# VH-VL binders against q9h2d6r1778to1887, part 1

All scores and structures are predictions.

Target 1, 110 residues: q9h2d6r1778to1887
Amino acid sequence: LNFKKGWMSILDEPGEPPSPSLTTTSTSQWKKHWFVLTDSSLKYYRDSTAEEADELDGEIDLRSCTDVTEYAVQRNYGFQIHTKDAVYTLSAMTSGIRRNWIEALRKTVR
Below, numbering starts at 1 at the first letter of every chain, in headers, positions and changes, except where a header shows other numbers; Kabat numbers aren't used for antibody chains.
ipSAE, averaged over its two directions, is called F for ESMFold2-Fast, E for ESMFold2 and O for OpenDDE. V2 adds 0.75 times the mean of E and O to 0.25 times the DockQ between the complexes of E and O.
[cut] marks letters that were taken out.

## First folded at step 1 (VH-VL)

Design Da_a10 (framework fv_daxdilimab)
Fold by ESMFold2-Fast, scan of step 1:
Structure Da_a10 (fold): chain C 110 residues (1-110), chain A 125 residues (1-125), chain B 110 residues (1-110)
Amino acid sequence: as target 1 above (110 residues)
Amino acid sequence: QVQLQQSGAEVKKPGASVKVSCKASGYTFTSYGISWVRQAPGQGLEWMGWISAYNGNTNYAQKLQGRVTMTIDTSTSTAYMELRSLRSDDTAVYYCARGPTYYEVSGYYTIFDYWGRGTLVTVSS
Amino acid sequence: QSALTQPASVSGSPGQSITISCTGTSSDVGGYNYVSWYQQHPGKAPKLMIYEVSNRPSGVSNRFSGSKSGNTASLTISGLQAEDEADYYCSSYTSSSTLVFGGGTKVTVL
């Protein structure tokens, strides 16, 4: 089993479709969360106090994870979690933190 | 897969020092921390402290502050615990255990997913 | 500081359910959701059975479950089996950023 916690950002897709009168920039919004890795999921919270209260902002089911890969982003050190249903784009503060997250996440699917 | 291999049993005299090693394999050493937990004969578990293999930060139990030092050698994926000024009540089995490394948190968690087999340290005159 | 309070011994017959309590204060068990339970057979290293109050690691039987109410955490073993005979320890994070263990409970299968 793998346990890891830390601050990262996740790329938040626009909740509403682009208006016909808007030229959307290719810039998506990054949201910072406190991430918690368990043996079956990657959970994220507003902060560590929310984690202690078990008030989730979101969760990625790692049992459906097919791959975890580095991914170039404008902000810090990006990587992607590929699942059967979706692709999640995340950003870590340093290249070392990204490497450690990728290795920990890959172990949950192998 | 994941293994924590500890050094062999030791017999020490009161006042001496002991240094126990814990060699990690089967995972990325710098992604986790190592805690040390001891158990005196017939007694319960006692947490001694924790070290991050990521940055070398330590957090020691207050009772052992000043007598214990924890270090890591990333080139050999080995953690060490040195206990000084040994007393007879330091006789115990000393375990190393893998725990999470949290990059943004200063503190400690109670999750040890893999344990070494233990090192018996006997302090006798 | 004082260890968490566990009963010294709990016994049951095969197939029955037993519960082990772990009582602390608002500065440890009551204040945080970082309660773990460990199983230890004689001469062996402890094994993680439950973490973060109620989560089971991969490979741990679903007969083991954890819960918490106020300052007391509980480990329940359903369908008790001879192999469950062991010492069980709870642990908790503390407001002093340290870890404290319970005194341990010897489970006997009659």
Scores: ipSAE 0.000, ipTM 0.576, lowest interface PAE 11.8, mean pLDDT 83

Design Da_a14 (framework fv_daxdilimab)
Fold by ESMFold2-Fast, scan of step 1:
Structure Da_a14 (fold): chain C 110 residues (1-110), chain A 120 residues (1-120), chain B 110 residues (1-110)
Amino acid sequence: as target 1 above (110 residues)
Amino acid sequence: QVQLQQSGAEVKKPGASVKVSCKASGYTFTSYGISWVRQAPGQGLEWMGWISAYNGNTNYAQKLQGRVTMTIDTSTSTAYMELRSLRSDDTAVYYCARSEWELLYYFDYWGRGTLVTVSS
Amino acid sequence: QSALTQPASVSGSPGQSITISCTGTSSDVGGYNYVSWYQQHPGKAPKLMIYEVSNRPSGVSNRFSGSKSGNTASLTISGLQAEDEADYYCSSYTSSSTLVFGGGTKVTVL
C-alpha cells in the first residue's frame, strides 16, 4: 500500500476540467484538510484526530483517476487530480511536497 | 547527476528546417518538462516553448506558433525542437532546460546550447 | 508590453551591494510569485540563481537574494566579487501560461 499523509488545501468542490492554459489566482476558496492516501482513494479530514475517528470531510476515488498534473496557483504549489467525472484542484506548501504527492498519486493512473 | 546533452552545431539555408535534440540523464525524465530558450548573438534570452515529458503537452511562445514543434521520446529520454521556415534572424544558440511537469516558472538545469547558423 | 524591464547595466566595487530591478505588470511579476533570476558568463549557458522570487538553489551563495514589491522584482548581490561580473536575466510566469524574460543587465565589477 502507498500510504502518505499531510496537510494540503483543496478548492471548495470539483468542477469541469479546466484548460491547461488556465490558472487559479484566488485563494479565498481554499480549505485546508488533513489528507490520507491509500491505494484506492485520497481521503481528507478536518485534522488527524478526525482521521482516527474516521470522520471524513471528503474523498476522491482514485480508481477513476486519469491524470495528475501541476497547476499554477497564485501563491502555493498547485496540482490537479483529473478523474473521469471531475477535476480536483489542490495546493501543497512547497514544491517538494507537491512533487512527492504527484509521484505517489500517479501510481494510480498506471 | 542531472545532464542535458544537446546535438551539435548546424548550418542551414533560409527556408530550411532544423531539429535540435536534448538527451536527459540522471533523473526520472517523465517527472519533468523541457523548455527551449534561444539567444541570438549579443542578444538576450527568448523563451520558445515547453513540453511535458509526462504527457507530451506543449505550450509555445505566441510568435513561434505554427513554426515550432516540440516532441519527446520517452524510450531514449530525449526532447526535440524543430523550427521550420528558417530566416537569418533565427541564427542563435538554442538551449534546452529542465522545468516542472506542466508549471513552467524556472529552469534548474540547462544544456550547453546548440548553435544554429542560418546563412546564404 | 512583452519583455520585463531591467536596467542595461549596473556597476559596483568589490565588497559593495548592488541591486538589479525587474519590472513587469499585474499579468506577470505582479500576479504570481514565479520570478526567477539567471546568471550568464560569456560563452556559457545561463545558471539559475533565484527561483520563486526569493529561493536559492543548492550551491548558490547566500550573497544572492531576491525580493518583490508590487510589479517589480529585485536581485541583490552583496559582498560583490570579481566573478559576479556577468549578465543577469529575470523571468516571470504570465497569465497566458507562458514565460517571459527581461532584457538582461550587465554587471560590471570595477
Scores: ipSAE 0.007, ipTM 0.645, lowest interface PAE 9.4, mean pLDDT 85

Design Da_a2 (framework fv_daxdilimab)
Fold by ESMFold2-Fast, scan of step 1:
Structure Da_a2 (fold): chain C 110 residues (1-110), chain A 123 residues (1-123), chain B 110 residues (1-110)
Amino acid sequence: as target 1 above (110 residues)
Amino acid sequence: QVQLQQSGAEVKKPGASVKVSCKASGYTFTSYGISWVRQAPGQGLEWMGWISAYNGNTNYAQKLQGRVTMTIDTSTSTAYMELRSLRSDDTAVYYCARDLRYFDWLLYYFDYWGRGTLVTVSS
Amino acid sequence: QSALTQPASVSGSPGQSITISCTGTSSDVGGYNYVSWYQQHPGKAPKLMIYEVSNRPSGVSNRFSGSKSGNTASLTISGLQAEDEADYYCSSYTSSSTLVFGGGTKVTVL
């Protein structure tokens, strides 16, 4: 069911509405989440406890994914998930972690 | 209140093994990892490795891989570090520390530390 | 021998600001925002002072601040006090998925 799990950071998703809040956060700020890869989506949570409670922070529909590529970023090792509707920019802590995520994502898309 | 209680000082002969315990209290044990850090007399800190209390996965420093084993007992909220084939240069204070990471590929930082266990290796 | 380079000692007088450097490579300090700083008084366990380059835990004085530029992280202690006399260690995550420490810096309050 779940092909891969781990911590990564993501820039605020293009088109994702910000949570209703008294304070507005920058949409360009990096946010660390617990990511869970399934056969059809990449889901992310505040932490693994939130995953157990099924409290999603966001979800990327991989059925609409067109490409997954390395991408230079200021924060660690970046890559992008391109979909028909949006481009998601993520960052992994090491080049090896990025390589593993890109390969897992590409296998899911194919 | 978070607390990490370590076992008492040990004196071992070269070639022996030592197993140090670290009993956690005041938090959900399985939501964190435990890192082990040692400090030889008059020397700096040396990271030995990490274990997830969530799944028991480990990541060891390259220099110690093959000689060190880290385990957990979730029923007693206790982490263990066993070092084998002891040499005189293994004489050190051994610390356990709470690592905010409970998954085996991401290391963060250590917010709480045990008091340390002195292990002396001499003939 | 330590993987990260710190000065062996730094001294200052009460009220002065001092800075401790921690220099690594692009495979540790320069590659990740996972630098932490620890304070150790004689005979005591280390205490976390700074995490993720510049964040302070609850209970740590705002006189302590952290920063990073390229391959060098820095710990700054403003308004130096007698109680600050201790050894300070930096640490960083590495591209080999391990953690390394600096050699430590002895801070003396004159």
Scores: ipSAE 0.000, ipTM 0.566, lowest interface PAE 14.5, mean pLDDT 83

Design Da_a6 (framework fv_daxdilimab)
Fold by ESMFold2-Fast, scan of step 1:
Structure Da_a6 (fold): chain C 110 residues (1-110), chain A 126 residues (1-126), chain B 110 residues (1-110)
Amino acid sequence: as target 1 above (110 residues)
Amino acid sequence: QVQLQQSGAEVKKPGASVKVSCKASGYTFTSYGISWVRQAPGQGLEWMGWISAYNGNTNYAQKLQGRVTMTIDTSTSTAYMELRSLRSDDTAVYYCARDEVYTYSSGYTVYAFDIWGRGTLVTVSS
Amino acid sequence: QSALTQPASVSGSPGQSITISCTGTSSDVGGYNYVSWYQQHPGKAPKLMIYEVSNRPSGVSNRFSGSKSGNTASLTISGLQAEDEADYYCSSYTSSSTLVFGGGTKVTVL
């Protein structure tokens, strides 16, 4: 299967200074998005309607992907996408969903 | 009613190609995937591959890689499966089946086929 | 060769409970909660009875139930009826993002 999509959570990008407008009382860093895997990127949207409208919340360039590994997190079943510039931490609802996403993403690693 | 209508039976010579069609009706074609499954006479089920009606992306069984091509025509809500270089052991009933995407907990099709075509018998004989 | 192992046949009397096993490996049945079961009557296309190990599609009798333990999934048919006489196939998602089927089990109602 070369095409995958579904709900997952992503952690705020590590190393980025907090936005001045971000409230310091917020303890949650996880953001739930609708993820769509393509041949060159992992795109994420607010929901599937936003995907149809092509309104991106974010995108991970898989052409710079160096590794994809399981990673222990507080929420459910975590894994990391390692790129040349950043590490993205994601969480899937089940261990099976995580394994299937890792497998699909690893096909893009060179 | 939701249904998948397949083309009629075919008889082919070894080395020929066959192209089976699967016309969808009663649902939004582009919101699902289509898998192809075959069954030789008196034998079990064998998965051949999958195509997304949303974007045309395909995934084929390794055994058939290089011999099979799956395509869609969104204007007619039709999926096609072409198998080339036919051998006598390709004699089978070929089914198309609808793949549901489980959107809230999975990011892909899990290959659960809720709607099936009636099957197309392809006989390969010298 | 079928990728998943099922018994060739299982028989029972009306009202009895029967169970069909489906054994794979950690790369399919044991690794994912994406096991489906299909019922096939002679000359007919298969019908989905169970998906994601234990879920029933709308319209499938609650006499059919699915479960999984380790590398083995099971389909149980309670209150066996004459119309349950058919071939039953399991299927599983794999670590290669493909699908494999079991060899099939012929259920005979005595």
Scores: ipSAE 0.000, ipTM 0.556, lowest interface PAE 14.3, mean pLDDT 83

Design Da_a7 (framework fv_daxdilimab)
Fold by ESMFold2-Fast, scan of step 1:
Structure Da_a7 (fold): chain C 110 residues (1-110), chain A 124 residues (1-124), chain B 110 residues (1-110)
Amino acid sequence: as target 1 above (110 residues)
Amino acid sequence: QVQLQQSGAEVKKPGASVKVSCKASGYTFTSYGISWVRQAPGQGLEWMGWISAYNGNTNYAQKLQGRVTMTIDTSTSTAYMELRSLRSDDTAVYYCAKDIEYSSGWYEYYFDYWGRGTLVTVSS
Amino acid sequence: QSALTQPASVSGSPGQSITISCTGTSSDVGGYNYVSWYQQHPGKAPKLMIYEVSNRPSGVSNRFSGSKSGNTASLTISGLQAEDEADYYCSSYTSSSTLVFGGGTKVTVL
């Protein structure tokens, strides 16, 4: 079922896959979402009520995931989900939240 | 509508602790973070820290690290801020403030709603 | 105690345009597009006027506009009105993942 849920921010525009040193061009495009990790994807919603209604804001297919790495961002604790087609940049409020998400994502992919 | 109701004024001695409450209503409490901001009499605003209402994770201002603790009680939709080892320069109005609802999500540290403030006076 | 520099006071006549500056460094105002502005009337809690440098919340007059150039953000109030008389504070995210405020500017409508 669902392995992990929580609030995080995601950069509106995904970048090029896979880059260890990607520069974020605009911090005003960060959007906070309610994230739900499943066995095959990371889904994000406006809030937990939208999750109940299954009204997605977006979804990252983890079957195409190549790596999950820490990434320096201007706000809080960033990390990237690298897929064969794109790089998604996310931000967690604390280093502990980031560590837990990276661990959960890597476990799901493997 | 959205309301943040704070506890009443406090008078404390130097070295004491104070715990201010902020009861939220009119929105889904666990969906937004809450920051605490204080203002000394006749002075400007100072950010103290932030807490996630979802999981209780915190981020504190460097100057207050070790003296401040922020907590939540999701059953009562209430946030708390405790400040220890009070000094006279901690005399201030203490505000709780809710993160803004932005676009398709919520973004931390832009405060769309504020409590009315709690005056904490620290006197010798 | 103020991390960001604002003029102590600015005054204008009704109908005039005034601008308040907010100067930081590359580790706050200059480094990120995470600048906000708050209006505070005496004895009242602050009110959000601008977020993400130039965005207005619903219900805030379009007479208020924000901008940023280098390390300096600016709040412009056009068509100045008596009710605009208040203290104005800028705020910015920092490279230390904290939030800082400017010292505040008292706006007087003459």
Scores: ipSAE 0.007, ipTM 0.594, lowest interface PAE 10.5, mean pLDDT 83

Design Da_b2 (framework fv_daxdilimab)
Fold by ESMFold2-Fast, scan of step 1:
Structure Da_b2 (fold): chain C 110 residues (1-110), chain A 123 residues (1-123), chain B 110 residues (1-110)
Amino acid sequence: as target 1 above (110 residues)
Amino acid sequence: QVQLQQSGAEVKKPGASVKVSCKASGYTFTSYGISWVRQAPGQGLEWMGWISAYNGNTNYAQKLQGRVTMTIDTSTSTAYMELRSLRSDDTAVYYCARVRYSSSWYKGAFDIWGRGTLVTVSS
Amino acid sequence: QSALTQPASVSGSPGQSITISCTGTSSDVGGYNYVSWYQQHPGKAPKLMIYEVSNRPSGVSNRFSGSKSGNTASLTISGLQAEDEADYYCSSYTSSSTLVFGGGTKVTVL
């Protein structure tokens, strides 16, 4: 069963987290997706219709997750999901949405 | 370090099948897709198809539908591309490439490439 | 023939700016913002230079830029250098949910 769903943006290059002095990249690198949290992964889709069709845009394997932390970005309210392979930078529209996602993610990775 | 390691060169006769492997390392295999692209000697790039390493969903070039099959083995982080009923005009270097997800699983760009596998089809 | 039309060759001198066109139809380049550009040196695998029309991957020089107008996408290389001599390919998503490449353009640095 899915634990949480909602709209968020993700930075298109998972990898090295942008430094505040190096975050001069275009806002066109942020992609808005429909996110679905499961017990083992955070999946994202173009929209909820794509979720129904199981047309996945991407997936973050939470079994390899090492940390979930707030992260300052210029686009709304940022946070990062750290895994053994990459760092994913996400952005939520409000601080409350970010708080709820971080809490849900941390509970999932127990 | 992120890399895709492909199997070695193959020589086949017309009518045979070939299966090329692509072993991924340095990233979470199931978070990306694998695309296959070929290039005949002195010619341009030709897209063959793409497979999601997450759910195994495939999308093949229309010209190759019925002759190509793409599969994944998540336990070894390896993608495979099998091409059947080989013809002389299938002689090409076959590349696997990682598809970065951005807006839809099969619309992503190919950011990491294997070094290529030469497949020669001749009698 | 290739699905997308590129000029067979483009030449320039060091320091010049050159542009490579990639022309399709409303069912590919004109209908979607999923155009990528690849650089290929002889005997080497292709390298991603531009994705989603105008986005540049980390590690790609800002001398490379992408744009699109109607059914034509363009790759511009400013400050042309000897190492830019290579074949360049465009690609686009299609309304048939497939991907097509252009025929390639040989860039010669005189």
Scores: ipSAE 0.000, ipTM 0.555, lowest interface PAE 15.8, mean pLDDT 82

Design Da_b5 (framework fv_daxdilimab)
Fold by ESMFold2-Fast, scan of step 1:
Structure Da_b5 (fold): chain C 110 residues (1-110), chain A 123 residues (1-123), chain B 110 residues (1-110)
Amino acid sequence: as target 1 above (110 residues)
Amino acid sequence: QVQLQQSGAEVKKPGASVKVSCKASGYTFTSYGISWVRQAPGQGLEWMGWISAYNGNTNYAQKLQGRVTMTIDTSTSTAYMELRSLRSDDTAVYYCARHYYGSGRYYNWFDPWGRGTLVTVSS
Amino acid sequence: QSALTQPASVSGSPGQSITISCTGTSSDVGGYNYVSWYQQHPGKAPKLMIYEVSNRPSGVSNRFSGSKSGNTASLTISGLQAEDEADYYCSSYTSSSTLVFGGGTKVTVL
């Protein structure tokens, strides 16, 4: 029941790390991924076919998760996953999808 | 263009405190974190901890817990590392390095690095 | 004592390929794809050579490659050149949300 899957977007700034920035300011880039929630991590893939092949684009270690909060963004319905060393900004297509993800993720908060 | 500029060398007596600064330029400071890494003469690299420039969250190496404090000043894009109760074995070059604290993943690597600040602890 | 084990020294002749190992546990190198490698010349700050196990930053020669098998990550330098003579350090994320370094390997070009 803690297992959840779906499409969301995540901020991927500066985009192509660690390549040097070509400007004096970095801009946020939203990347759409297929997200898979387990009890210890939130993994994301290019699509569900990549999930079946276990070809990860990225992973958030939820064992260090300290909070999950709504966060206003210009792209749909935003929220943040706070860990001890990083903050991840995500966006869901609807407020209902965001609510369901926040509820599921908060079960991992320690 | 993307740079980390560190404060100058320090000479301290045992029991004193030292505060090293690291001024960032050429990127959005609050989109990254800063890690501190030290290197004693002739020795290897030792990670001391990191701080998020986004929210000020810190995570310190266990052996330094209680002696180290890391802070940021977003108005000047500067990170600080203070080490207290200095001992002779704290003599080292102290580096700051940009750490990707990311939006899509942990980004657990360091680039760029500051040039280092030599801290000498002697009586 | 460093958390990750590297050989103290590796040597090779110009044009040869050499490999440096970095051995940890399932709670660091084996548990995460967050291994990075750094080159340090005497009196200089370390330089990022490899991140996320096998990715090269812009400007790093393709003679440098990274890989991982189980609890051991490896840095391979092909076509060894005199300028590659330096100390090399591996680093890994840990299950405690900390970073650790290997003890370093001195590469000597004969």
Scores: ipSAE 0.012, ipTM 0.635, lowest interface PAE 8.4, mean pLDDT 83

Design Da_b8 (framework fv_daxdilimab)
Fold by ESMFold2-Fast, scan of step 1:
Structure Da_b8 (fold): chain C 110 residues (1-110), chain A 122 residues (1-122), chain B 110 residues (1-110)
Amino acid sequence: as target 1 above (110 residues)
Amino acid sequence: QVQLQQSGAEVKKPGASVKVSCKASGYTFTSYGISWVRQAPGQGLEWMGWISAYNGNTNYAQKLQGRVTMTIDTSTSTAYMELRSLRSDDTAVYYCTRGYKYGYYYYGMDVWGRGTLVTVSS
Amino acid sequence: QSALTQPASVSGSPGQSITISCTGTSSDVGGYNYVSWYQQHPGKAPKLMIYEVSNRPSGVSNRFSGSKSGNTASLTISGLQAEDEADYYCSSYTSSSTLVFGGGTKVTVL
């Protein structure tokens, strides 16, 4: 059962950390994905074709979700999914899309 | 037999603090949260805030920010609400309520304590 | 004064249907599907009657139904009975991640 689908960006986890260096510049690593909300997880794919082939780019387990809150980001309209193990930062194109996603995410965790 | 049992009535002077307790039983305390709602005599309901029994995260009503603190003791399955700098208009029945799992208190408050009357008078 | 507007009173006869409105803004009732309704008898704690706009908790009569259109949520009580005489409160989630209540409606069964 899929509750909601759409394009959003997620701030990816830093890759394997390079050795610390003052000459290393870090840039925000926003990745645009096709997100699919189910009753137990938020899955994301490179696009809707990958969803049909079930080729996941990532997944957030909503069963451990503790909160979903708006969060200020430099890219569009941000929000965070807080779980017991991690915090995921996402961005929607408009404030309305963000509102709808926060609402849907909160609704599916029972 | 899901229940929330609240502490007894309190009488306080203006400027004092009050701490109301709410002991949960009959469910897994740490999977839910507790909302606090008050009702002044003859008036309507006012939401004060919420605390997660899972991780202790809180969210308070704007009007009460800075005066209210909500805490939990998972070893006794008890939630607490402390209100400071009491005024006469804080006289109300204070209810603890069970919010939904993992911070989704806004789904609905399905279990309510019987209420604690707090009277603020000189 | 209350953040959500409800009529002060509504009355009906046994067997009739009555409807209570709850009007907010796009930042609460109109923006989210998190509207709850509570019944309160004199001297008693409130009882959850409806959550997420239209869902009934276990044990609540199917005579109670909820709906929403734009910025206005509604509670309908069909087949009105003497024991339905009580105060009814709506509540909504807000864009500030808080809950707010309506002023309450006294239902009188004639």
Scores: ipSAE 0.000, ipTM 0.560, lowest interface PAE 15.5, mean pLDDT 83

Design Da_c3 (framework fv_daxdilimab)
Fold by ESMFold2-Fast, scan of step 1:
Structure Da_c3 (fold): chain C 110 residues (1-110), chain A 122 residues (1-122), chain B 110 residues (1-110)
Amino acid sequence: as target 1 above (110 residues)
Amino acid sequence: QVQLQQSGAEVKKPGASVKVSCKASGYTFTSYGISWVRQAPGQGLEWMGWISAYNGNTNYAQKLQGRVTMTIDTSTSTAYMELRSLRSDDTAVYYCARDFWSGYYHYYMDVWGRGTLVTVSS
Amino acid sequence: QSALTQPASVSGSPGQSITISCTGTSSDVGGYNYVSWYQQHPGKAPKLMIYEVSNRPSGVSNRFSGSKSGNTASLTISGLQAEDEADYYCSSYTSSSTLVFGGGTKVTVL
């Protein structure tokens, strides 16, 4: 079992990351979640209490993952998880957290 | 113009309840949250809780759990904060503020109402 | 979690630079880049001066800047002016998905 846990943001709809805005609402927005990495998926929850209750907000199937790369975003430290059918854009609070997540994800990919 | 208009001042007796309204205009109400912050006379700011205008999800300060309820009416773009079992130390100016939110994190409050003075006296 | 620690007062003369500290823990200021600063003049509602540690909203003077090191965030006001006399509050997101304020700092322009 190779797992890692922590807070990150994910873009609501897969695709190019949006710029943050104070004055207007975006149709695509960054959502904070508690992420849990397993050997086959990256699951995300409202918080660690929701994880204990198994109240899942979403899941990325890592068995279809083709690559994990750094990706410049205007919100903190971005990276992308590429799968055969979608691209997920995520953001970590520090460059160190991003580095650690990319490393863990790359080791988990089959 | 983005603005939050709050209901007028209230005077209540200990044990009563108060319900403060906050009417939003000039933006898409359901795209933001509303935080409630109070300030007792001569004291600092105290965060009371937050409500999503999109889905009505709330998160309250632990100190106020069981006494506070926050609601929204999307048809009138209005947020409400009800505080029950009032005590003299609940005397404060109560502010609503537009909260920029991404998922379960609250970031900052960029537009504030002018405040509603609630006085709790015997 | 406790409220964030700020000095009760800071004084300066016109043209000086002053700095206000805001100290928390790894579960709030140290754990997240979600620190904001608010200015409050007597009898008025607070005004957002800084968000996400160091960003200024449109209309806020370049004289105001924010930073963070470890568990301490700082607001610096350069070129101090009479109209800067006000109370200043820091705020941070917490690991409990709540928001907490500092005790406030009274800035006096001598």
Scores: ipSAE 0.000, ipTM 0.558, lowest interface PAE 15.1, mean pLDDT 82

